# Designs tried in a protein design chat: VH-VL binders against q9nrl2r1430to1533. Part 188

Target 1, 104 residues: q9nrl2r1430to1533
Amino acid sequence: GGVHELSAFEQLVVELVRHDDSWPFLKLVSKIQVPDYYDIIKKPIALNIIREKVNKCEYKLASEFIDDIELMFSNCFEYNPRNTSEAKAGTRLQAFFHIQAQKL
Key: E = the ipSAE of ESMFold2; O = the ipSAE of OpenDDE; V2 = 0.75 times the mean of E and O plus 0.25 times the DockQ between their complexes.

## First folded at step 11 (VH-VL; framework fv_nezutatug)

Design q148 (at its last look DockQ between E and O 0.81; V2 from the best seeds 0.00; counts 0 for: pae E 8.4 > 2)
Fold by OpenDDE, look of step 11:
Structure q148 (fold): chain C 104 residues (1-104), chain A 121 residues (1-121), chain B 107 residues (1-107)
Amino acid sequence: as target 1 above (104 residues)
Amino acid sequence: QVQLQESGPGLVKPSQTLSLTCTVSGGSISSGYSWHWIRQHPGKGLEWIGSIWYSGRTDYNPSLKSLVTISADTSKNQFSLKLSSVTAADTAVYYCARSVYKGSRYYFDYWGQGTTVTVSS
Amino acid sequence: DIQMTQSPSSVSASVGDRVTITCKASESISSWVAWYQQKPGKAPEPLIYAASSLQSGVPSRFSGSGSGTDFTLTISSLQPEDFATYYCQQADSFPLTFGQGTKLEIK
């Protein structure tokens, strides 16, 4: 491997992952640990999946990338009751994302 | 079948820390779900105190947050409640409970028998 | 916080009667309501979740309905073992909150 310049998408994913409030979003929810999650959430997604899509250059438009990130947050708010740690983390991370996304 | 059992001192002096433990059998607290403390003051309704997830994350009732700590010991399959600086208002039957996710919401399907804690000098 | 206002506080009824208990939420909570039965000296036991879904093992004479702010628990034909205190609970948001309870007594 070698050092390469990160795309704007790559850089933003790195920043999201490193954020203190990224913990609910790093990986897909475990079906064993949350039995009904996939009964409720029909389009599951997480930062590791988004990162993989970025690495594979699957995003041709910034809007596609943004849509997946917003889906990730939407899933969080759909599943988690208000004022849960997950929902609160999601709210803060989404706000951070919205600021950073202005650079795309 | 999951079973929960509360244990701890039934009498606590004012300003001291109330400490209770919930022992879970028939299922592992680290395998999933969320685990809760709920209390019932004499003549009052039920009050949710706080929760701990299988991951160790916690949520607390804002009215008690500054005084409450919930922790888990997976090796013993237990989770605990600590409530500091207790007053007479903390006299109650304390229940531990499990919540399953049904429709992505917290419904308490299994409860302990409850343990009475009296705050008195 | 979401307040759950339960009514009535108490009700007297006879075996075979139809009994209705209501719970009103301070704001819309969709169908995120549970109902519990509590007998003296015992822990609450779940009856209904998601406003209208019967918990496993609960007799079919129990039913729940409602959406938004107004919810109802109904016992179609009261049995001797049904005399107890009933609580509604919202599961929409933290902090989780309960109604103040309805004591169902024998007439």
Scores: ipSAE 0.020, ipTM 0.690, lowest interface PAE 5.4, mean pLDDT 92
Fold by ESMFold2, look of step 11:
Structure q148 (fold): chain C 104 residues (1-104), chain A 121 residues (1-121), chain B 107 residues (1-107)
Amino acid sequence: as target 1 above (104 residues)
Amino acid sequence: QVQLQESGPGLVKPSQTLSLTCTVSGGSISSGYSWHWIRQHPGKGLEWIGSIWYSGRTDYNPSLKSLVTISADTSKNQFSLKLSSVTAADTAVYYCARSVYKGSRYYFDYWGQGTTVTVSS
Amino acid sequence: DIQMTQSPSSVSASVGDRVTITCKASESISSWVAWYQQKPGKAPEPLIYAASSLQSGVPSRFSGSGSGTDFTLTISSLQPEDFATYYCQQADSFPLTFGQGTKLEIK
């Protein structure tokens, strides 16, 4: 909660978006381009959605913010076979997130 | 109905670059499928070479990673394979294939007819 | 890389026989396996995905089972058109890998 935590959430999301491996996570997967994605992934989320939730002060606890970020990675690993470009990007970005999340 | 057709030279000399093209009809390569190259060596099994996704993302078999380039030309509805520095070991039947998304994994539902490539001096 | 090992390498059988082909993965791949049929001079054709789901248009005499590391393809009553080579493929991890094949021949 509070203005200070929301600034930290925004700073962390900005750092995630800037990371070279953010490309699979910037926007929700297109249902038109990937028709069955939403048949498999029931709780879709992406960095643009998380950033909007930060801007609207929808996160009451740091754990809620962290849970959405981890859900984003979990969806990636569930949807994509191991060692795909998306899964590898997810692994590297998640490692970066864990380092940056120490600031929360 | 989606159809895939390989084209390219059937004979390539060692150390040259093998270049093959897959033409897709009855569907768009810009759809949410992934598009693959697979080869079958004489007297041996099938080997996955790599893939290209509608987004332009590629994944390559690590055994070929520095030798392979897969690209797409959406205006021609084609995707292509380039394999550099070929040797006799690259002699095979080359297939292009589409992977359908079923249960969050890659399965090949449409295959081309295959094109035989011989690498010989 | 995940290695897929098929057994047997070949099977001799008669029309009407029940045939079972097995595929073993070098590590657990859940149910992420597909089976393909390939006739001489032709491209492989899909039979089964996700271990047990029949591809559209595949006759019900084909069935698949297994999870983890051990998978089977069963043909309950062979027909003349079923004599071919069969391949399993794991879909759990890149690189995608295939079994070495099982050749099903006329006895």
Scores: ipSAE 0.012, ipTM 0.686, lowest interface PAE 8.4, mean pLDDT 88
ESMFold2 (binder alone), look of step 11: mean pLDDT 91; pTM 0.938

Design y1 (at its last look DockQ between E and O 0.58; V2 from the best seeds 0.00; counts 0 for: pae E 6.3 > 2)
Fold by ESMFold2, look of step 11:
Structure y1 (fold): chain C 104 residues (1-104), chain A 122 residues (1-122), chain B 107 residues (1-107)
Amino acid sequence: as target 1 above (104 residues)
Amino acid sequence: QVQLQESGPGLVKPSQTLSLTCTVSGGSIDSGYSWHWIRQHPGKGLEWIGSIRYSGRTDYNPSLKSLVTISADTSKNQFSLKLSSVTAADTAVYYCARSPYRSDWHYYMDVWGQGTTVTVSS
Amino acid sequence: DIQMTQSPSSVSASVGDRVTITCKASQSISSYVAWYQQKPGKAPEPLIYSASYLYSGVPSRFSGSGSGTDFTLTISSLQPEDFATYYCQQANSFPLTFGQGTKLEIK
């Protein structure tokens, strides 16, 4: 919600971006490189989009911010088979997020 | 602060269809979660009824013999339970609940509704 | 279906006691167990997921352990607000199943 919560959201997003496993989540998936992605994932989201929403004060509730982060991971798991590098990176980054979010 | 609230009739006659609705507030039904119905029988029994994922996929408890339908209405931010051909055995407190759609595909309920009591008249 | 068997069915204890509740699965379920607390007339509340991880806001006196078939919930120093019924739940496979509950009562 408030400006102080938005500062905490920005700090958390920065920590996610800096994490080694952030690489699948930095930007939206390329339609050219992954042609069927947008047939399967109807609400795409990525860290750069979430950071922009924080910068524009678009999150009115902390739960809205958390839901976008969780949607990002859920999209990864819905699209990518369990054994892929993307799904494994998502698993590790999601675990990191849950630990950091406890401080929020 | 997502909140779940069950609503529907508290009394249903045998052989009728039980219809319950869960209203989600403080969050969106089409967020990356799974949405569950669970009931608690008199004498402490908790029984998972089924779920609907944000993608629309459903999973049902086989013990309910294909009597269950779970659906979602994103325009109302709600998901619903229909249980057909009810008997006295369906008397319970009914809860809706949410689980993250986790990487390990294992569901743990992190938010529960308050519950609604349903009595089947025989 | 995976059966979850809790023991004991009830425990009488005093404030300050250490209490342990066990849950046994009929098949190996790795660490895929959650624990819930339910007070009379209220919905279950989440305590623990994945056998040992506390939800945010759960007091540190609660802990969980186990893998395979045998799981425990421990309250290190019982407080008045901890008198409730506790349930385990397996999350290994559908249908999700719950233990039958352990009622923790004041002595």
Scores: ipSAE 0.029, ipTM 0.724, lowest interface PAE 6.3, mean pLDDT 89
Fold by OpenDDE, look of step 11:
Structure y1 (fold): chain C 104 residues (1-104), chain A 122 residues (1-122), chain B 107 residues (1-107)
Amino acid sequence: as target 1 above (104 residues)
Amino acid sequence: QVQLQESGPGLVKPSQTLSLTCTVSGGSIDSGYSWHWIRQHPGKGLEWIGSIRYSGRTDYNPSLKSLVTISADTSKNQFSLKLSSVTAADTAVYYCARSPYRSDWHYYMDVWGQGTTVTVSS
Amino acid sequence: DIQMTQSPSSVSASVGDRVTITCKASQSISSYVAWYQQKPGKAPEPLIYSASYLYSGVPSRFSGSGSGTDFTLTISSLQPEDFATYYCQQANSFPLTFGQGTKLEIK
């Protein structure tokens, strides 16, 4: 595609993806690697999916976008204990998100 | 803006089951939050009854666990409380509330319903 | 269960006053404390979460501090709308528990 001015949602997703702590969230969890994940997490989501929804203009309200991001973090904290690398990364990334989301 | 509203009978007879429903608007109950029931006895403080996570997992106050059931209906965007074998001690204002998922599992309630009064009386 | 002991149970103050409310946990709960304001006939409203973070939309005159077992809610300059009952809550472990409340009354 061509060069486009990023919307606030697009920009925030780009910033989240580029963050050092984004690695647990870039794509959906592998069922092969984590067999019980989808027994616990019923609404899986990841940054690539959120980015696609942004690109398709599926978010009409900022609250809808925020809910998906929060769901992404909630899934992480629901499945991963506090002391895991995933949870710790999520903690830092979510803090970053909360700061950025104030601008929405 | 997300809003919560409690509904159900305001009067329940002793030994019967108290049933309440919390209707959520402006947001989905399966959007990564926890959904709580809290009650307040007349002139008293707050007591956490239990909660249901967006994943469907429930947590109950041990003091009430054997008598409490919390469930969710995503199709109606509601979650409910059932408290069996009620007594006069269960007379209270009942609140439903939402808790956002934070990094350190901080269960604080950021949005509350207005509360509904339930009186247990023969 | 973790007990939250709130102090004082009631306090009288004037507009413009600095007010401090304390909450002591029966065991260490890190920073997992929230504070709420409740007015008569109304539901509680969040003020502080994680001991020291101000909830969105809450005036900056409210602040929270503490860790471990001792926590404090402070109103730097009391306003007329601040007269209410305040509650602390621990979010460290289930069951979630609240302090008994502090009624802030006009002097």
Scores: ipSAE 0.457, ipTM 0.860, lowest interface PAE 1.1, mean pLDDT 93
ESMFold2 (binder alone), look of step 11: mean pLDDT 91; pTM 0.946

Design y10 (at its last look DockQ between E and O 0.06; V2 from the best seeds 0.00; counts 0 for: pae E 12.6 > 2, placed apart)
Fold by ESMFold2, look of step 11:
Structure y10 (fold): chain C 104 residues (1-104), chain A 122 residues (1-122), chain B 107 residues (1-107)
Amino acid sequence: as target 1 above (104 residues)
Amino acid sequence: QVQLQESGPGLVKPSQTLSLTCTVSGGSIDSGYSWHWIRQHPGKGLEWIGSIRYSGRTNYNPSLKSLVTISADTSKNQFSLKLSSVTAADTAVYYCARGPYRSDWHYYMDVWGQGTTVTVSS
Amino acid sequence: DIQMTQSPSSVSASVGDRVTITCKASQSISSYVAWYQQKPGKAPEPLIYSASYLYSGVPSRFSGSGSGTDFTLTISSLQPEDFATYYCQQANSFPLTFGQGTKLEIK
């Protein structure tokens, strides 16, 4: 990564965080509150972690950034049944993400 | 602003099932919060009864587990308590409450209903 | 179950006094404690979460401290509206449990 591309990643993450359906993805799931989550989800990730990685310039390619965002949605759909508020929020935020990601 | 309101009968006979409903306004129960029932016995402190999470998962106080059912109706924005086989010991003020949004804070109750008094007597 | 023991059970104090209420957990609960204020005939209201963080709108005369097993709620300068019963609650593990309460009476 170049400075221009890092700014694009930051702008996209900010738009994701501001989206009404970001609430399931802001922070990692608590093991105390959701005891079985980490037995099922092997590669946990959340928007606060992705934003920190952008701020630390840890993404060298746009594909690495996109992969972390898609992992976040994949975890949501793997853990949560489709009729849950989390899965529905994930579907809507993922659709929004795909539109925004075309700018990269 | 989110508000919670309990409703249900104020008098219940021994051995019957106590049924209470909590109506949520100004917010959605299908939003990642946890939803709790707590009761306060006459002249005594607070007792947590149980909770239901946005996923439908429940946690019950072990002292009540076989007697308690907590359920949610997302279409009506309500969650409910059923306590079977009540006795005079179940006389209390019953509160519904909301636990904070998905966090590492565990379960604090940040919004409470006004409470409803339930008396169990013949 | 984690037992929460409050002391004292009641306090009489004058407006302007400093009041301290303590809560002891039967095992370590890190900082996972909340404090509530309950006025007569009303529902409990949240004051403090995670031992020391005030909810929005709570006056700064309220403060909380502690970790592990020993926790304190302090009112630095008692006001007439602070007459109430105060409860601590552990949020570390199920079942969630409350202290027995401390009744604060203003002389």
Scores: ipSAE 0.006, ipTM 0.587, lowest interface PAE 12.6, mean pLDDT 87
Fold by OpenDDE, look of step 11:
Structure y10 (fold): chain C 104 residues (1-104), chain A 122 residues (1-122), chain B 107 residues (1-107)
Amino acid sequence: as target 1 above (104 residues)
Amino acid sequence: QVQLQESGPGLVKPSQTLSLTCTVSGGSIDSGYSWHWIRQHPGKGLEWIGSIRYSGRTNYNPSLKSLVTISADTSKNQFSLKLSSVTAADTAVYYCARGPYRSDWHYYMDVWGQGTTVTVSS
Amino acid sequence: DIQMTQSPSSVSASVGDRVTITCKASQSISSYVAWYQQKPGKAPEPLIYSASYLYSGVPSRFSGSGSGTDFTLTISSLQPEDFATYYCQQANSFPLTFGQGTKLEIK
């Protein structure tokens, strides 16, 4: 495709997806692999979902975008103990996000 | 801009149940934040009471003598506090607050309500 | 429970002064400390999280430092609007706990 100018939200999502610690967050958790996940997490979300919402211009405010990102991390920390690879990755990715989000 | 507002009776009799509600505007409680109750006895410091997440998971301060119950109503965008069998020691300004995750399982309160005074008296 | 021992309980200072408030945790809490400012009749307002990070809108004259058990809030040059009560809070584990508070008064 052609070269497109990305919005701040689009750019941030791209940066998050490309981050080494994004692997727990790229797609929704599989119910087959984690049978009890959706018993605990009532509002599942992932970067592909957030990206889709950005593409559809569903975020009218930066706060709405930030809230979904925070929900994504919150879900991770809700389900995963602190010492898990997922939680550790989430912690690092969230720190990265918080730095980048200051630009929004 | 998210705002929180406490509401409920300002006067409660001893042995009765203290009931407060926090109404959230400008944002949904059905989100990735934790929702907290904190109180401040007259002339004293801050005491964390408990919190609830959108998943329904609650945490309570075990040092409180009264039975604590925190619940959430997503349809009203509210969360509530109940303290049973209150005494004069429960007289305080009660605050609700929002708690984002800044680093994994660590809770800070970044937005507070204005607080509501509750007096326990016969 | 983790106890947060805050000191001093009160301090008198003048505009332009450098002010330091300390908080000591009963056990190591890494850098999981917040600081709040509370004015009379008002709700606490957040200043710092994770020991050293300022919330948006907080003047740069405020700073936080420390890790483990010893933490410090510093106001580099006191302004008239800074006279208030300050609280530290540990965010390491439940139950969340606050320091006793430091009342900063005008000299």
Scores: ipSAE 0.278, ipTM 0.818, lowest interface PAE 1.9, mean pLDDT 92
ESMFold2 (binder alone), look of step 11: mean pLDDT 91; pTM 0.945

Design y11 (at its last look DockQ between E and O 0.63; V2 from the best seeds 0.00; counts 0 for: pae E 5.8 > 2)
Fold by ESMFold2, look of step 11:
Structure y11 (fold): chain C 104 residues (1-104), chain A 122 residues (1-122), chain B 107 residues (1-107)
Amino acid sequence: as target 1 above (104 residues)
Amino acid sequence: QVQLQESGPGLVKPSQTLSLTCTVSGGSIDSGYSWHWIRQHPGKGLEWIGSIHYSGRTDYNPSLKSLVTISADTSKNQFSLKLSSVTAADTAVYYCARSPYRSDWHYYMDVWGQGTTVTVSS
Amino acid sequence: DIQMTQSPSSVSASVGDRVTITCKASQSISSYVAWYQQKPGKAPEPLIYSASYLYSGVPSRFSGSGSGTDFTLTISSLQPEDFATYYCQQANSFPLTFGQGTKLEIK
């Protein structure tokens, strides 16, 4: 990560957060509301965590940032069946992410 | 950045089991990606064999399903292919590849290994 | 299984030429198509996903289009490094299947 890459990461995270389909991804899943989530998902991650890591310059490579975003979607798809609102939102947001990453 | 490298024997006898390993560097197999095996036959096109996700989920080409197993070893950052009962038709270049994991299974390979040639002699 | 049929099987062309490669699916696959470039002795490399989206680092002279059953890859002005074999791949359903390839060679 150079300075131009980190500003691009911040811009991309802001676009993801503002997208209508970001609602399943804004914060870590609550163990109280979803008791079995952390038994199934080994590496939880959310947009607020990713944004914090960008702000703290914790991504050394662009691939590390991209991998956290893809992990976030993978967790959604692993935990949630295909027909759920969460999985459908994840599919649309992931497609948006792939397009936005190319524009930057 | 992420690199995939196939390894295994280049020559296998008919009826034996082909065993290949893909080593991932610059990234983790314990990630939000699906990991694929694809082969390319001499004078023919590419054939998808199957895939694995770090959760343990696997998907196989139905034409090979009873003969193929794909597994992962997180501690070695590797995933592997076993293909049993090989014949001359299994002679090919074998590639490992990566795609973002998808709930709808619309996989597009964004990283490929260099390939390893496997010959099944008769 | 969904069959992907590419045409032509080979094209002979000159640097600077415009080339179009077609891929036809045996049934509708929406826009779920990828394109790959493969040079001799090397692995395929990704060019396009979802029919028309270029991967990062792919030159803008490459473009993809189509939906349903008919898809095209277009190279607007051939460069020396573009002489290779090109494959389409459907991602509509398992098993993932590839076209037979189109070899683009120097005239």
Scores: ipSAE 0.063, ipTM 0.766, lowest interface PAE 5.8, mean pLDDT 89
Fold by OpenDDE, look of step 11:
Structure y11 (fold): chain C 104 residues (1-104), chain A 122 residues (1-122), chain B 107 residues (1-107)
Amino acid sequence: as target 1 above (104 residues)
Amino acid sequence: QVQLQESGPGLVKPSQTLSLTCTVSGGSIDSGYSWHWIRQHPGKGLEWIGSIHYSGRTDYNPSLKSLVTISADTSKNQFSLKLSSVTAADTAVYYCARSPYRSDWHYYMDVWGQGTTVTVSS
Amino acid sequence: DIQMTQSPSSVSASVGDRVTITCKASQSISSYVAWYQQKPGKAPEPLIYSASYLYSGVPSRFSGSGSGTDFTLTISSLQPEDFATYYCQQANSFPLTFGQGTKLEIK
C-alpha cells in the first residue's frame, strides 16, 4: 500500500544518507566548485531532493523511486571516472542500495 | 515493474538491413539506465551487440561496429537496432536488455525481453 | 577482447548435489562478473552480479565468488528447476563478453 511504500522509501533514504559513502550524493553538485558539471549532467538529482519527493508523496510506484535513485548514481558515473573517490563511493553505495531495494 | 519487448521482421534477406525495436513499459528509457542488444545464434552462446546509455552515448561490439546502429526514441519509450548487410551468420534470437547505468563498465543485465527470432534467408 | 573461458561445457548432476561452475578471464577483471541462468526457449535471467551479489528473488542456494581472473558459481543443493544453461559475463571493459555456457543436465 501507499503508506507502507512511503515508509519504506523514507527508511531507505535515511539508510542511504547515513551510509559512509553518501557524501557525493547528499545535495546537488555546486556549479561554483564544478563549473562544467551542468554542461554534462542534464538531469541533476540528489538524496535531499529525493527525500523531499518522498515527503511530498510524489512516488506512487517503487519503480519511480528506484529510477530516481539510479539516475543519481548514473549521473555520478557519467561525470566521474572509475578511479575517482566519488565513483568508488557511488559504486559501494549503489551496491548497498541494490541489496536494500530488494525489500521494496 | 519494467518490461522489455522486442519487435520486428522475423525474416530478412541477405544484404538487407535488420531492424528491431525494443519497447519499454513500466519505466522510462530516459531514466538512468543502459539499454543493450544481445543475440544468440542457434545452439550457441550469447553475443553482445551494443548499448545505448541514458546520456545518449553508444557502445558497439568492434566485430559489428561498422554495421550496427543503436538509437533511442524517448517519445515512444523505445530503442532500436539496425544491422546492415546481413548474412546467414546473423540468424539468431535477438534480445534487448537493461542494466543499471555504470560508465565504469560494471554492467549486468537485470531485465531482459523475451527475445525475437530473426532468420536471414533468401 | 577479454575472453571468458567457462567450464565445464556440460555437467550431469542429481537433485541435492552440489554443483560448481567456473569462469576464467583472459585478464584481470576485478569483480566485474555476472552470472545468468537460461532455460530452453527463454531469455537469460540474472543470478549474480559483481561476482558475489545475489540478484533479488534468486534462491540462496546460488552463490558467486572470485576476483581477478577466476570466478565460481555454486549451487549448494541442486533443485529440479535448476537444470538449465548458465553463463558468466565480464563487465570490466568493452566489448562485453560471455562465457561459452554450461549446460546442467539431470543425471
Scores: ipSAE 0.254, ipTM 0.811, lowest interface PAE 2.6, mean pLDDT 93
ESMFold2 (binder alone), look of step 11: mean pLDDT 91; pTM 0.946

